# Miniprotein binders against q8wxe9r568to878: the designs that were tried, part 16

Target 1, 311 residues: q8wxe9r568to878
Amino acid sequence: EEEITVDVRDEFSGIVSKGDNQILQHHVLTRIHILSFLSGLAECRLGLNDILVKGNEIVLRQDIMPTTTTKWIKLHECRFHGCVDEDVFHNSRVILFNPLDACRFELMRFRTVFAEKTLPFTLRTATSVNGAEVEVQSWLRMSTGFSANRDPLTQVPCENVMIRYPVPSEWVKNFRRESVLGEKSLKAKVNRGASFGSTSVSGSEPVMRVTLGTAKYEHAFNSIVWRINRLPDKNSASGHPHCFFCHLELGSDREVPSRFANHVNVEFSMPTTSASKASVRSISVEDKTDVRKWVNYSAHYSYQVALGSIW
Key: E = the ipSAE of ESMFold2; O = the ipSAE of OpenDDE; V2 = 0.75 times the mean of E and O plus 0.25 times the DockQ between their complexes.

## First folded at step 6 (miniprotein)

Design X5
Fold by ESMFold2-Fast, scan of step 6:
Parts: structure tokens; C-alpha cells; sequence
Structure X5 (fold): chain B 311 residues (1-311), chain A 80 residues (1-80)
């Protein structure tokens, strides 16, 4: 069996405004990985929806891959694995390479612009401080402006959503921690609440509530982490926000820094989608006509959302 | 797979003025055994053909383009 798999992974990073989550800064990095099981010295050619060949690109029918987009994109700052003939790319825009045997490797990477005007959902966050009491509340709503959200039949989920609220080191003592040294705590463990659930508390441990997913302090991130396995939720009413609430009572108002976290970190993945709209148009393998060809797309998002204040 | 390495022939083509003309050239070349990839640049009228020299030749490639209604001139032949 002769086969080649091309994985196109987009990484979105950026900063969005408080409230409506307007994109203030962004970067999209596309990485293309190859995994092949091909006999002999297999010379391969890859074709992308590169704007520089729009209207002038022609490939053999047998090498054409199904297109996922009508867009043509600009490829910025292309970097290649040593197996790629860069002179051929500079002269003809053809990606010519000899793949590594039976191992997944990064063939190339490049930068593009984000193809959407909005992100898949918005997160509004408000923080209030009253003496030694701190409250944080977030409202998450799916964005109807994001293209994949317009038609339920073609909607793609946001998976493994992590919303991280950085916690000052002074506040860590207020959260229960497990230790390999058998650390003991009299504070109640934060409950992992479901829809309309609560992350209940006892003693001086923070009160947390979420309407979807779970929320707890996670030391690996030095943050309270709100986790949602999949958005949109299958049972959610359209347009209603998902909420996170945290109430923390510190030992004194001197434990509230004048400046604590000014942003919230959001991270999630979207399978079978592209943030860049990069598309594989053709794959060919020299001297071979009966090769199984696979193309997979995925997008990973990681960005900062500004914090708001309750008026 | 064969013993011979793929070669690239670069051609200058006259009469290719539209994407439709370029597609007609592709259709003509796709009928030739050993033609693997074709790259067309309308702006300067160049065509790059990646082919197996054991199955076809620059002469056969030029002939196919001419039979499709265009004029083609050989610019260069490179290994790769």
C-alpha cells in the first residue's frame, strides 16, 4: 500500500478587545506535516491555493485534491524542511520534496492572515473588588458572525475549551492543592459542576459556579481553569450565554494587588477547519499513479481577552 | 517507478491568452503518458512540464501543444 497523509494545522494567536471581542492583534501560523508510506525514493509535489499562481495553475487530474475553499491566500515567510527543493519553489512555486520514511515531520510553515472577521465565540468578563472580596464573572456566547456557526448542518465544534484566569501567587493558598508529599487541607475541594451546577465551597475556599463544564484551580497553569469539552452545547438555547462566577474572600484587602490579571486566556481546537483557509490543491508522487492521498485540516486558537469591570 | 529521473521542460507558448487556453493545453498534455505536472504562467506565456523521459520527450510535448492550436518553443530542459 502506497500512501501519503498531509496534515494542515493552523495556529491562531492574538489579543481581542473587552466586551465584543474585536480582533486587535492576530497571527496565523500554518504548519504542514507529512506522514508517508511510500516504496523507493519517492519524489513528491504539493500544490496549495497560493495567490501567486491563481488563474495560471494547472496540474494533472489524478493529482487534484478536493478543494475546501474558493479563496486564494498569500503565503508569508515560508520556511521549509531540508528535504524541500527551495530553488524550485522560488522559481515555480512548486513544493518539491523527498519525504522521510514512515515518520511524521513538518514539511513547511508559513504565516497568513485570519480568514474570518470574528472568532467562534465571545467572552465578556467583569471583575469587582470590595475590600478583601474579589468577584470574577464571565459570559460566553457563540458568535453568529463566524462562518462555521451560520448553518447547523455544517457547524464544526470548538473542542477542549480552556478559559484561564491567572491567579496571583498570594491567592494560591486559598485553593486546595494535592501534593506528592501527602499535603492535607481542611478546605473543601471545589465541586465539578455540570449545567447550572456550582463549584461549592466550605471554609475560606473560593465559591465557583459554572453553567456548563467545570471550573477549578489548576496549578500547572497558575490559573482558575474553566473547561468545556465542546461548544456549542447540544442542549443550549440559542443566544443564551454560558456563565462562570467566582467569589474569593482574602485575609485582608492588602492581599489584592492594585494590578492583577488584566486579561483572560482562551484556548481551543476546531477539527476539520482552517483559520488561514490554506487548502491542498494537488499531491503527486513521481512514477506512482495509485497512491492513497489524505488531507486533514485543524485549527488551534490561543488568545487573550481583556478584562472588564462591573460599573 | 522507473530507473529514469523526472525532467522539467520549460516552453514559451504563443496564443495562450486566457485561463481557458491554459486548460486546453492541460487537456492536451494530460493525454501524454509520462507527463506528471504542468505549471502555466499566462503573464509571460511560459509552461513548465514535469515528465518521465522514458515515456515522452520535449518533441512529443511540443507536438501535443501544437495539435491543440498553439505554438510552443523549447527554452530549456533540466533534471528535476
Amino acid sequence: as target 1 above (311 residues)
Amino acid sequence: SGEVKTKTVTLKVEGMDSPEDAMKILEALSKLPGVETVRVFLEDGTVYVYYDPSKTSPEEIIKAIEEAGFKAELVSVEEK
Scores: ipSAE 0.000, ipTM 0.186, lowest interface PAE 17.3, mean pLDDT 78

Design X6
Fold by ESMFold2-Fast, scan of step 6:
Structure X6 (fold): chain B 311 residues (1-311), chain A 80 residues (1-80)
Amino acid sequence: as target 1 above (311 residues)
Amino acid sequence: SGEVKTKTVELKVEGMDSPEDAMKILEALSKLPGVEMVRVFLEDGTVYVEYDPSKTSPEEIIKAIEEAGFKAELVSVEEK
């Protein structure tokens, strides 16, 4: 039972430009969770790639964790669970704590800057209004500038991708009958709602088409949601873009709203990666040398992409 | 100012009458190296393609649309 697991979870949030998806605003929040099964009063020490200890780090070989990066990072706005001795951290940057037994808890959180210049993919969206007809189109392409995309053989996927197009309240009536065209997919997920072999829709119903994944109106988000299980697509050539197309016929020009969202929401997760480049360098447990130690990394991305002249 | 990296070609496409037709054009063009972005407008039969002129050309773009079963005519080419 002598074991400790450290989960490092990054949350990226921000706003990117409509054309090249340049990062205009961003926040990266790192949360570190601990789950331990340690006997007795176990005093633990966690070592991060904190730039303030660079050059002064003293760690026993047995406490060294596998390296994930050569970078040293600046930790901002550190907040700790009550089990952490904050005075020790303030004075020496040492994260000293007595963990809760057999309970997963958040040891600490802090803010960093995004470690990449680009996001894992770009999403370009164009809108067209012609009379009472509205068309929304997106072009999605994997970014070769993102570090996890540099080697196709070791590339880490973006999972559970959701691209949400906010629907003005005036247009919701046109989405009452959900139509989903998921090309090539014969599998249905719980809460997915799949339509097979449909080649026609009512003239008042929106038409949604995608080259990968599924798209339908989801009232929980007040949005058309384009869902892709994994990017890059394992059956597509490297750099092959993916497309979303939506055609909506409003009852009249008067149904074009005067107020609407000017952004698309993008959300996905990347396992075994870090947006902050935060890395666990060492884990020690006082007076114990035979402790099993695991470190897991994950990053969740949630950001807004600017739209064209409408929406 | 900076250097121009891409160009946009405007095409008039004949035979594009449905969302399915629009998707066929999008799929055909997405497979063409050097195509950066495609915009399809069903009501007026217009297609805009942003492309890298070092990797493809309006002629190759038109050929890709024709191989997908449509007819395309060059309207204009604009530098972005």
Scores: ipSAE 0.300, ipTM 0.751, lowest interface PAE 3.8, mean pLDDT 80

Design X7
Fold by ESMFold2-Fast, scan of step 6:
Structure X7 (fold): chain B 311 residues (1-311), chain A 80 residues (1-80)
Amino acid sequence: as target 1 above (311 residues)
Amino acid sequence: SGEVKTKTVKLKVEGMDSPEDAMKILEALSKLPGVEIIRIFLEDGTVYVIYDPSKTSPEEIIKAIEEAGFKAELVSVEEK
């Protein structure tokens, strides 16, 4: 059959404040990928909720796609694949293109403004230092201000949540352990996640505990990584905080920097959602009326949360 | 967080014998309004809570720990 699939993927990046996670800096990049199986050379037209065409759209009924939002958005810094006729876009805002056959490719990208006032959850982190002992604690709470969190019955999850706490290079030795007898235990914990994440006790090895997911040092990131498969947790009460606790005993107080870390990195994905509110309004294929049309949305978030010490 | 004057309460907690017990206490206290920071020392059974006295009190903090299944005794309360 003849079909075309449009994947709209948003990438949120930014910096949020300590405590309430106010957005201090942000960027939203939208990428649109096409995968089509169309006979012959098919000329296609894509219609977005571009504010510059609001009220002036010319669309055939058969080309109308289900709406995901009532908003119209500004498209900044549009960049196109060579198959797009940019002159047509500049003159009429129409995205006219001849897709590559049977190949998934990026049709275009552009920048927008984040459509929400808050992120899906907040992360508060506190660090405490006493001599050669360091403690890190985090509290994670779902945000009621985020639109996808308003209705529990239709709430969209945050998936593959990764919270990374950078580890100073001086501390890397404390996370490495060599135990011939413990090798099987380490492998089992890596390959089969625990419902309650913990590390083995071994002299200078840190004590890490989480109320949801798993936490361990991961050399690939030079960080302690707290991983949660899905938020909100369906087995926890609404508004229930999730906690991370780490206690590390160093060999000397000289190994403690004046500031443990200045930020925590947060990364996760949300399927079937849009950070930009970019929406495909229409898809047309020249001289073809019986084309199967699919549109998928996803958002990926990657940002820094500012830290502060307690004294 | 924000513009608040905090106090620190030091508690002695009985029945806290494992990291799992410490996490239960952390979780219970994290639900209280006005609790800013929680420090737990398993080795000597001590818990410090930095809190906003306009939103919670040592009595509420002790009650939360006891409802979580532990016994708590007030040792001291200090400014900031």
Scores: ipSAE 0.000, ipTM 0.380, lowest interface PAE 12.0, mean pLDDT 78

Design X8
Fold by ESMFold2-Fast, scan of step 6:
Structure X8 (fold): chain B 311 residues (1-311), chain A 80 residues (1-80)
Amino acid sequence: as target 1 above (311 residues)
Amino acid sequence: SGEVKTKTVELKVEGMDSPEDAMKILEALSKLPGVEQVRVFLEDGTVYVWYDPSKTSPEEIIKAIEEAGFKAELVSVEEK
């Protein structure tokens, strides 16, 4: 009956290098949403692992929430919903608010720095051109440098992984359109160390192979999209690389632009994790002690990986 | 470079009032050997620099910002 749910969602965006995916630029935005079912008017207080309250925190035992980190973080560029008393935050760093009745709303957002040195996996891509033939190959490996990947027993999956390879508009005629033909994704194995060639179909139709997931041209993104439901793959050995391969025959070598692809887009979600290490330390509701309190964490990643080229 | 123990320095920067100023700081710091990443927060006047302590130091980082036309103060240094 009496309950409050706090959803902490991180959004990572950035640009990484083509080799080891070193983070070159990044932004982490944290959004906190509230959904409460509380009788009467209820004044609530939210406590975060805000570095500015470290050592001065006063929290009643019943208000303490489970945390996933011992880290204290700096909150930058905080923005609040109108129900938050910003003067209280300015003076004491306490997030004091009267929640909206029975609807999910964004209480606040802020920016932080990414808490990890590396991303959950690396994607290395090579592009080869020979006359009118273009080949693209990617190697995907789970990163042991990412903290959640170090212990297989506590590892959290990357879900709904989407790797998009932008296709120049001039090449669209060489792909079956998603909306018109309803082309099914290709599923195939790639021989390690083997060069790929077009063997099943000739002409301008591209040939694609993946060792995990599916790949096809998707017009909505103007891209070849490699989709993987979950990483790491439960059937693969630790550190095993996953591969994407595409071979395309153009009508002329004049159709190969000088800069046809500068980057590959990578997008995925990690449930129950935080990119910022933002943590809810306490939740209190004035004059109520038997409130059910829930905190959920999730992180969404969307970034660009630089491309390599071989001629 | 090889495996490096990265450190992060937090700086308070004065005179940084525009996106153009932020870009000047990013450009100046990107040229320093051992600087791995830079993050600028204009509203707070804060700059974070991830660096290789064997190739550079907070003092050299502050000097580079000052040579670019800004004033910088050390706030903290943390191991990554």
Scores: ipSAE 0.000, ipTM 0.422, lowest interface PAE 12.1, mean pLDDT 79

Design X9
Fold by ESMFold2-Fast, scan of step 6:
Structure X9 (fold): chain B 311 residues (1-311), chain A 80 residues (1-80)
Amino acid sequence: as target 1 above (311 residues)
Amino acid sequence: SGEVKTKTVKLKVEGMDSPEDAWKILEALSKLPGVESVRVFLEDGTVYVIYDPSKTSPEEIIKAIEEAGFKAELVSVEEK
């Protein structure tokens, strides 16, 4: 049978403040990919919740897709694959195209405004540099202000969460020295379910503790990386905070800059969600009936959390 | 050169038994002018605050913790 799949992917990028993670700068890029298996010359029409067609939309019943939102959104800086008739779009806002059959391709991309007031979780990070001793501590809590977090029964997880703490190049020698010893590796001391007190043992081996997930130095990012497979876990569902703690004792005061990095990098994905609230309202295929139509949504977040004043 | 001279105060805090309590202390202290960073250690009941002594003091920091529902006492103060 005839089939068309539309994948709507949002990419959030930005900078958030220290503490409450207020959004200071943001960019939401939406990409729409098509994969179709359609016989003959297939002329397709895609309808989005484009504010400029609100009130003027007429869609045949057979072409209506399930709605994911009641919002209508403004599409900025639309760019199209060559198979799209751009003149039709500029004149009527209709996305008219002849798809590449049996090949996943990007039909279009556009910018939107972030639809939420807060991000899915808040990250509070503290750094301390004292002589040859460096400490980093983060506390993380799911945000009740994020719409997908309000109902535990319908809550969508943040997946493959990666929180990266940039490490000065001067410290990399200490990590290398540990791994060269053969019987030692730069390995996080994981103690899940534990709160952190002053439990570090003396020595140059980094002490890393997390209440959820894992943490280790990863050279690919020049960072200590706190990885969490899924948020919320059982404890996070109730707003339970999670902690990352790292204590480094460097060989010399001369190896330590007076300040740690200016920001922490946060990255994760949320399946079946939209950061833009972009929604496919209709899909039509000219002169074809009984076409199977699928729409998938996903959002990827990548942003910086400031460690100090950024004004 | 031109950077703010900060101090670190170490406090002993009572009534801090859960990660939720640690979060409340972080929120209370983050609202004080001159507080740069806060580290909370639940197991030994200690809080470390890096602050600008021209804008706040250990007494004001303790007051903020107490207003959040905990009891705090000064252990030590050191310069960076």
Scores: ipSAE 0.787, ipTM 0.926, lowest interface PAE 0.6, mean pLDDT 82

## First folded at step 7 (miniprotein)

Design Y1 (at its last look DockQ between E and O 0.36; V2 from the best seeds 0.00; counts 0 for: pae E 5.6 > 1.5, pTM O .793 < .8, other shape alone 2.987 > 2.5)
Fold by OpenDDE base, look of step 7:
Structure Y1 (fold): chain B 311 residues (1-311), chain A 80 residues (1-80)
Amino acid sequence: as target 1 above (311 residues)
Amino acid sequence: SGEVKTKTVKLKVEGMDSFEDARKILRALSKLPGVESVRVFIEDGTVYVIYDPSKTSPEEIIEAIEEAGFKAELVSVEEK
């Protein structure tokens, strides 16, 4: 059985401002991988939603791939695998290639401008220090300006959301509980109905609370990691923020670093090329009529949210 | 997942003997006001034109093909 699978993956990286989460800097890299099982020499053509082509294509009906986007994208800094005829691309913008058989490989990569005005959600974080007491609070809200959030029927979720709060090494001891069975990380209590305000929790033990997901210190990241499986949450009322709260009492005010982490790291994935809006419009395989064609889309976001001065 | 709404116009085009003729048609259609994207494909002697149905009528498509030197007859219209 002859098959060609195209994987299109966005990678968004950037720096986001405090408060409104304005994108200060960003980079969108899209990579296209091919896996093909084709007998003999099979010349293939890949059609993208390239603005320079602008859908001006002559294709066979069987080569037309379904697309969910009407957007045209500008490709920047295109790099191709050696199996691509780059001369053809430069002359005609046609991506002509002879795929490696039974091998997954990166066909090409390119950069684009971020296709949206806002990120899928905003994260506001406040840090307060009072003597030896440190509090960190975050509020997560879905962005209405993000296209995937506009229509609930066509909403694309953020998946495997990870929000990391870097913790000074000196504080790590405070997140460890000595259990009879070994050192266990303190886990956040989940309170779905909680609106965390500036409530000072009195107590020597670190307190972590989340309205959604889980939070714990993870040594691998040297951070408190707030994990949410899916956003938006289906069980949460629209418009209410999800909250993270951490209260830590240090041994002394001297243990408060002069420079605490000035950023939060955010990562998540989406099951679409939401960053670039790249789409495969056509896949052609020369002299073959019965080739199964598949396209998979994904995006991975990784960015830092700037925090204001903690002190 | 909203599939892009497209209109597929099936046309029987006379005088089209080569892929180059298809390119001529494509070029002509691409010049039409309001046409942002247009696909032309051929199947079993029928020319198919895929475009945004909200911006261009089948009649305008036919007219553009005729201006390009071909005769076109509407066979069918499909909307997706």
Scores: ipSAE 0.321, ipTM 0.749, lowest interface PAE 1.0, mean pLDDT 86
Fold by ESMFold2, look of step 7:
Structure Y1 (fold): chain B 311 residues (1-311), chain A 80 residues (1-80)
Amino acid sequence: as target 1 above (311 residues)
Amino acid sequence: SGEVKTKTVKLKVEGMDSFEDARKILRALSKLPGVESVRVFIEDGTVYVIYDPSKTSPEEIIEAIEEAGFKAELVSVEEK
């Protein structure tokens, strides 16, 4: 059976403010991949919600794809696979191509702006360094427009949330050395514990604590990584902040930098949505009427939350 | 308030047999002030035009299509 699948993936990157996570800088890169199983030399056309094409569409009813947005977007710095006729695009904004057979490939990429005013959640972080002691505390709060109590037909979850707290380079070797230490060393680290407003802590209390998900040091990132599978959390009250706590004791205060980190890295995916609101409006396959057509959307977010000296 | 609202005219166009014919129609309508968007269905000659009624009219839209070499018939007009 003949078919064509169009995958639209947005990659949001940027920098947000420390308190309310106001977007200070952002970039969206959109990549479009094609996987097709078409007989013969099939000439295809892809219709996007390109603002320069707005009101200039030539379609067959069989080629119209379900509407995902009413917005029209500006496509910046378009780059194309060699199978795309770039002269046709530059002269008429028509994306005309002959796809590779049975091989998933990147048809095109372009840059846009983030289409929303706010991100799905905010992250507030407080850090302190006192002598050889380091404390980090974060509060994650869903933005008001992303409540679990909203219309479920419009809600798109954040999946595989990763919040990374960079470990200063001075401490990287210490963490690796501690990873090879025996049972008695682990008990000593636990016995030195963490104090979150307490004068005493039971001897088995972990150094790091979260109210949702998990947290541990991950050498792959040189960071303490707080992982949350899905937000909003279905088992938590709407508006309840999710917290991360960490207390570290170092061997020497001379190795402590003036601050823990300049930023916290946040990363997550959102299925079935587009950060740019890029949308496939039509897919045409010349000389064929029995082609099955699919469009998939996804967005990946990777940004920095500034910490600043005031915090 | 005196807010300007666009209208949509649905036309049936005869003589449009190819993408090249459809492009001629789009080019002709792009020159007409007040035309905000055009959607052409080649298989049956249906054309939808969203326009600003303070700047143009279905009669002027039809005239532009006819000057491009095609016959156009008004089917309907809707506000939105």
Scores: ipSAE 0.121, ipTM 0.646, lowest interface PAE 5.6, mean pLDDT 78
ESMFold2 (binder alone), look of step 7: mean pLDDT 84; pTM 0.809

Design Y2 (at its last look DockQ between E and O 0.01; V2 from the best seeds 0.00; counts 0 for: pae O 11.1 > 1.5, off the site)
Fold by OpenDDE base, look of step 7:
Structure Y2 (fold): chain B 311 residues (1-311), chain A 80 residues (1-80)
Amino acid sequence: as target 1 above (311 residues)
Amino acid sequence: SGEVKTKTVKLKVEGMDSWEDARKILKALSKLPGVESVRVFIEDGTVYVIYDPSETSPEEIIKAIEEAGFKAELVSVEEK
């Protein structure tokens, strides 16, 4: 069976301000990968929602791919694999190519402006230091301004959400405990529905709490990592923030670095090109009518939320 | 305590071709005193800087960008 699979993946990177989580800087890179199993020489055409193609699409009905977006996007800094006829693209904006057989390869990449005004969720983080006591608290709220969040029926989730709080190396020892099975990282207690406003902290051990997901120190990131499998949470009431809380009692105030936690790292994926809104509008394979065509969409977000005054 | 009046400078930066470039600019500007916010738009090479005019100036901002290896031109300064 002859098939062609197109993988469209956004990569969002950026820096976000403290408080309102305004995007201070962003970069959206979209990569298109092709995997084809086609007999003989097969000239393919890929149609994107390129604004420069708008109104000039020449496609067969059979080549039309289902799209979830009606938006047209501006492609910037297009780079192509050698199998693409770039002259054709420059002249007609048609992506004409002869795919490598049975090989997954990057057909092209391009940059776009972030298609949304806001990120899928906001993260407010407060840090407090009182003597040798350090507290970190975060509130995560879904953004109503993000288009994928507007309709609950068509809502696209954030998946594998990772919120990383960088920890000074000096504090790492505090997040470890001896267990019967050896030294393990302390894990957050999950308290669904808790606001953490009145936390009686007893003892010298770090207290971590989350309303959703898990939190623990992860050496690989040198961070406390708050992990949430999916946002929004289906079991959580709409509009209530998810919270992370950490209280740490240090051995002395001298262990408090002059500057800690200048930023929080956020990372997650979405099962759509939510950053670029890039879509495959058509796939044509010359002289082949029985080609199975697939398109997969994803986005990966990786950004920093500034905690300092500069951001 | 007088509200610190901030200004916004709009700059056009040349040579900013990548995310890495943008990051260099941000890093350079973050070192300047009085800088409160930086917005970088790679698409059109525009940089917005919110700053305290008592601590820094458009000229210093431009210089910082230039020291980072980019050319910056002043587009506008707005008082807020």
Scores: ipSAE 0.000, ipTM 0.170, lowest interface PAE 11.1, mean pLDDT 85
Fold by ESMFold2, look of step 7:
Structure Y2 (fold): chain B 311 residues (1-311), chain A 80 residues (1-80)
Amino acid sequence: as target 1 above (311 residues)
Amino acid sequence: SGEVKTKTVKLKVEGMDSWEDARKILKALSKLPGVESVRVFIEDGTVYVIYDPSETSPEEIIKAIEEAGFKAELVSVEEK
């Protein structure tokens, strides 16, 4: 009957290095939304794993939420909805509020740091420009060091993976619609080191091939977009890379770039996980004992993979 | 492995009737060296304290609570 739902959403952004995808820069923005159906304007308290609260917790047993981490985190640049008593927060780090009825709203936002040493997967990309020929090859490998991937029975997938390769608009007329190769076929082409049309046909139409997902030019992004629905892929051998290949022949020597692009953009979501390890430890609704309490976690990642040395 | 050697003491505190009372207990324990974490359950007066046994003890923790105006009794001690 009565219930409150707390949605914790992390937004990771950053820059990672060429090849090994070492995190060079990162930012995590965490937003907390509330949706409640409570009788009266009930006074609520939200308990986060705020390191400044460690050693200062006051709870009711019914208010304790299942823990998702043992870590305590620093909350930076906290911003609050008007329903939050900011003086109470600054004096005691208690998040005290009266929620809007039946209306999903952003209770607060804050910045944190990425809580892991590595991202869920790595993307290695090699580019070459030879005369009027441009080749791009990428290898995607799942990481073994990301804690969300430690238990295959409870492993949290990366969903709606988008890898975007920026392409000048003048090249758009040279691309075909997306295509998919079998893993063995693409692997054989990559092993030869030859591009489609490089030895037998000059000026052939561009090709794009993937071993997983799809690839096509998307005008909304001015990019070739490699899309993968879910990683790790349940039908693929463990540890084997997923590959992207692109070859094109430009229509003019004046259109040949000295370099393909400076970076590749990667985006994906991970449901039921947290990039910051932000965790709801408790939800109090006055002295009420019969309130259903839900907590949802999700993370969205959007970062750049360098193609050349940045530092 | 580099493990921190801590213990957890469970106490029963009497006279804690409000959030204000609970805050007084937290404040008293936050001043005690070696106290790593405190969790207060207002509903039944239970207090869990994670502490470094080389810096403090359940006796010192109880004394700090009693100096704040509350009666505390030891229930149990567990290793971390």
Scores: ipSAE 0.182, ipTM 0.680, lowest interface PAE 4.3, mean pLDDT 79
ESMFold2 (binder alone), look of step 7: mean pLDDT 83; pTM 0.801

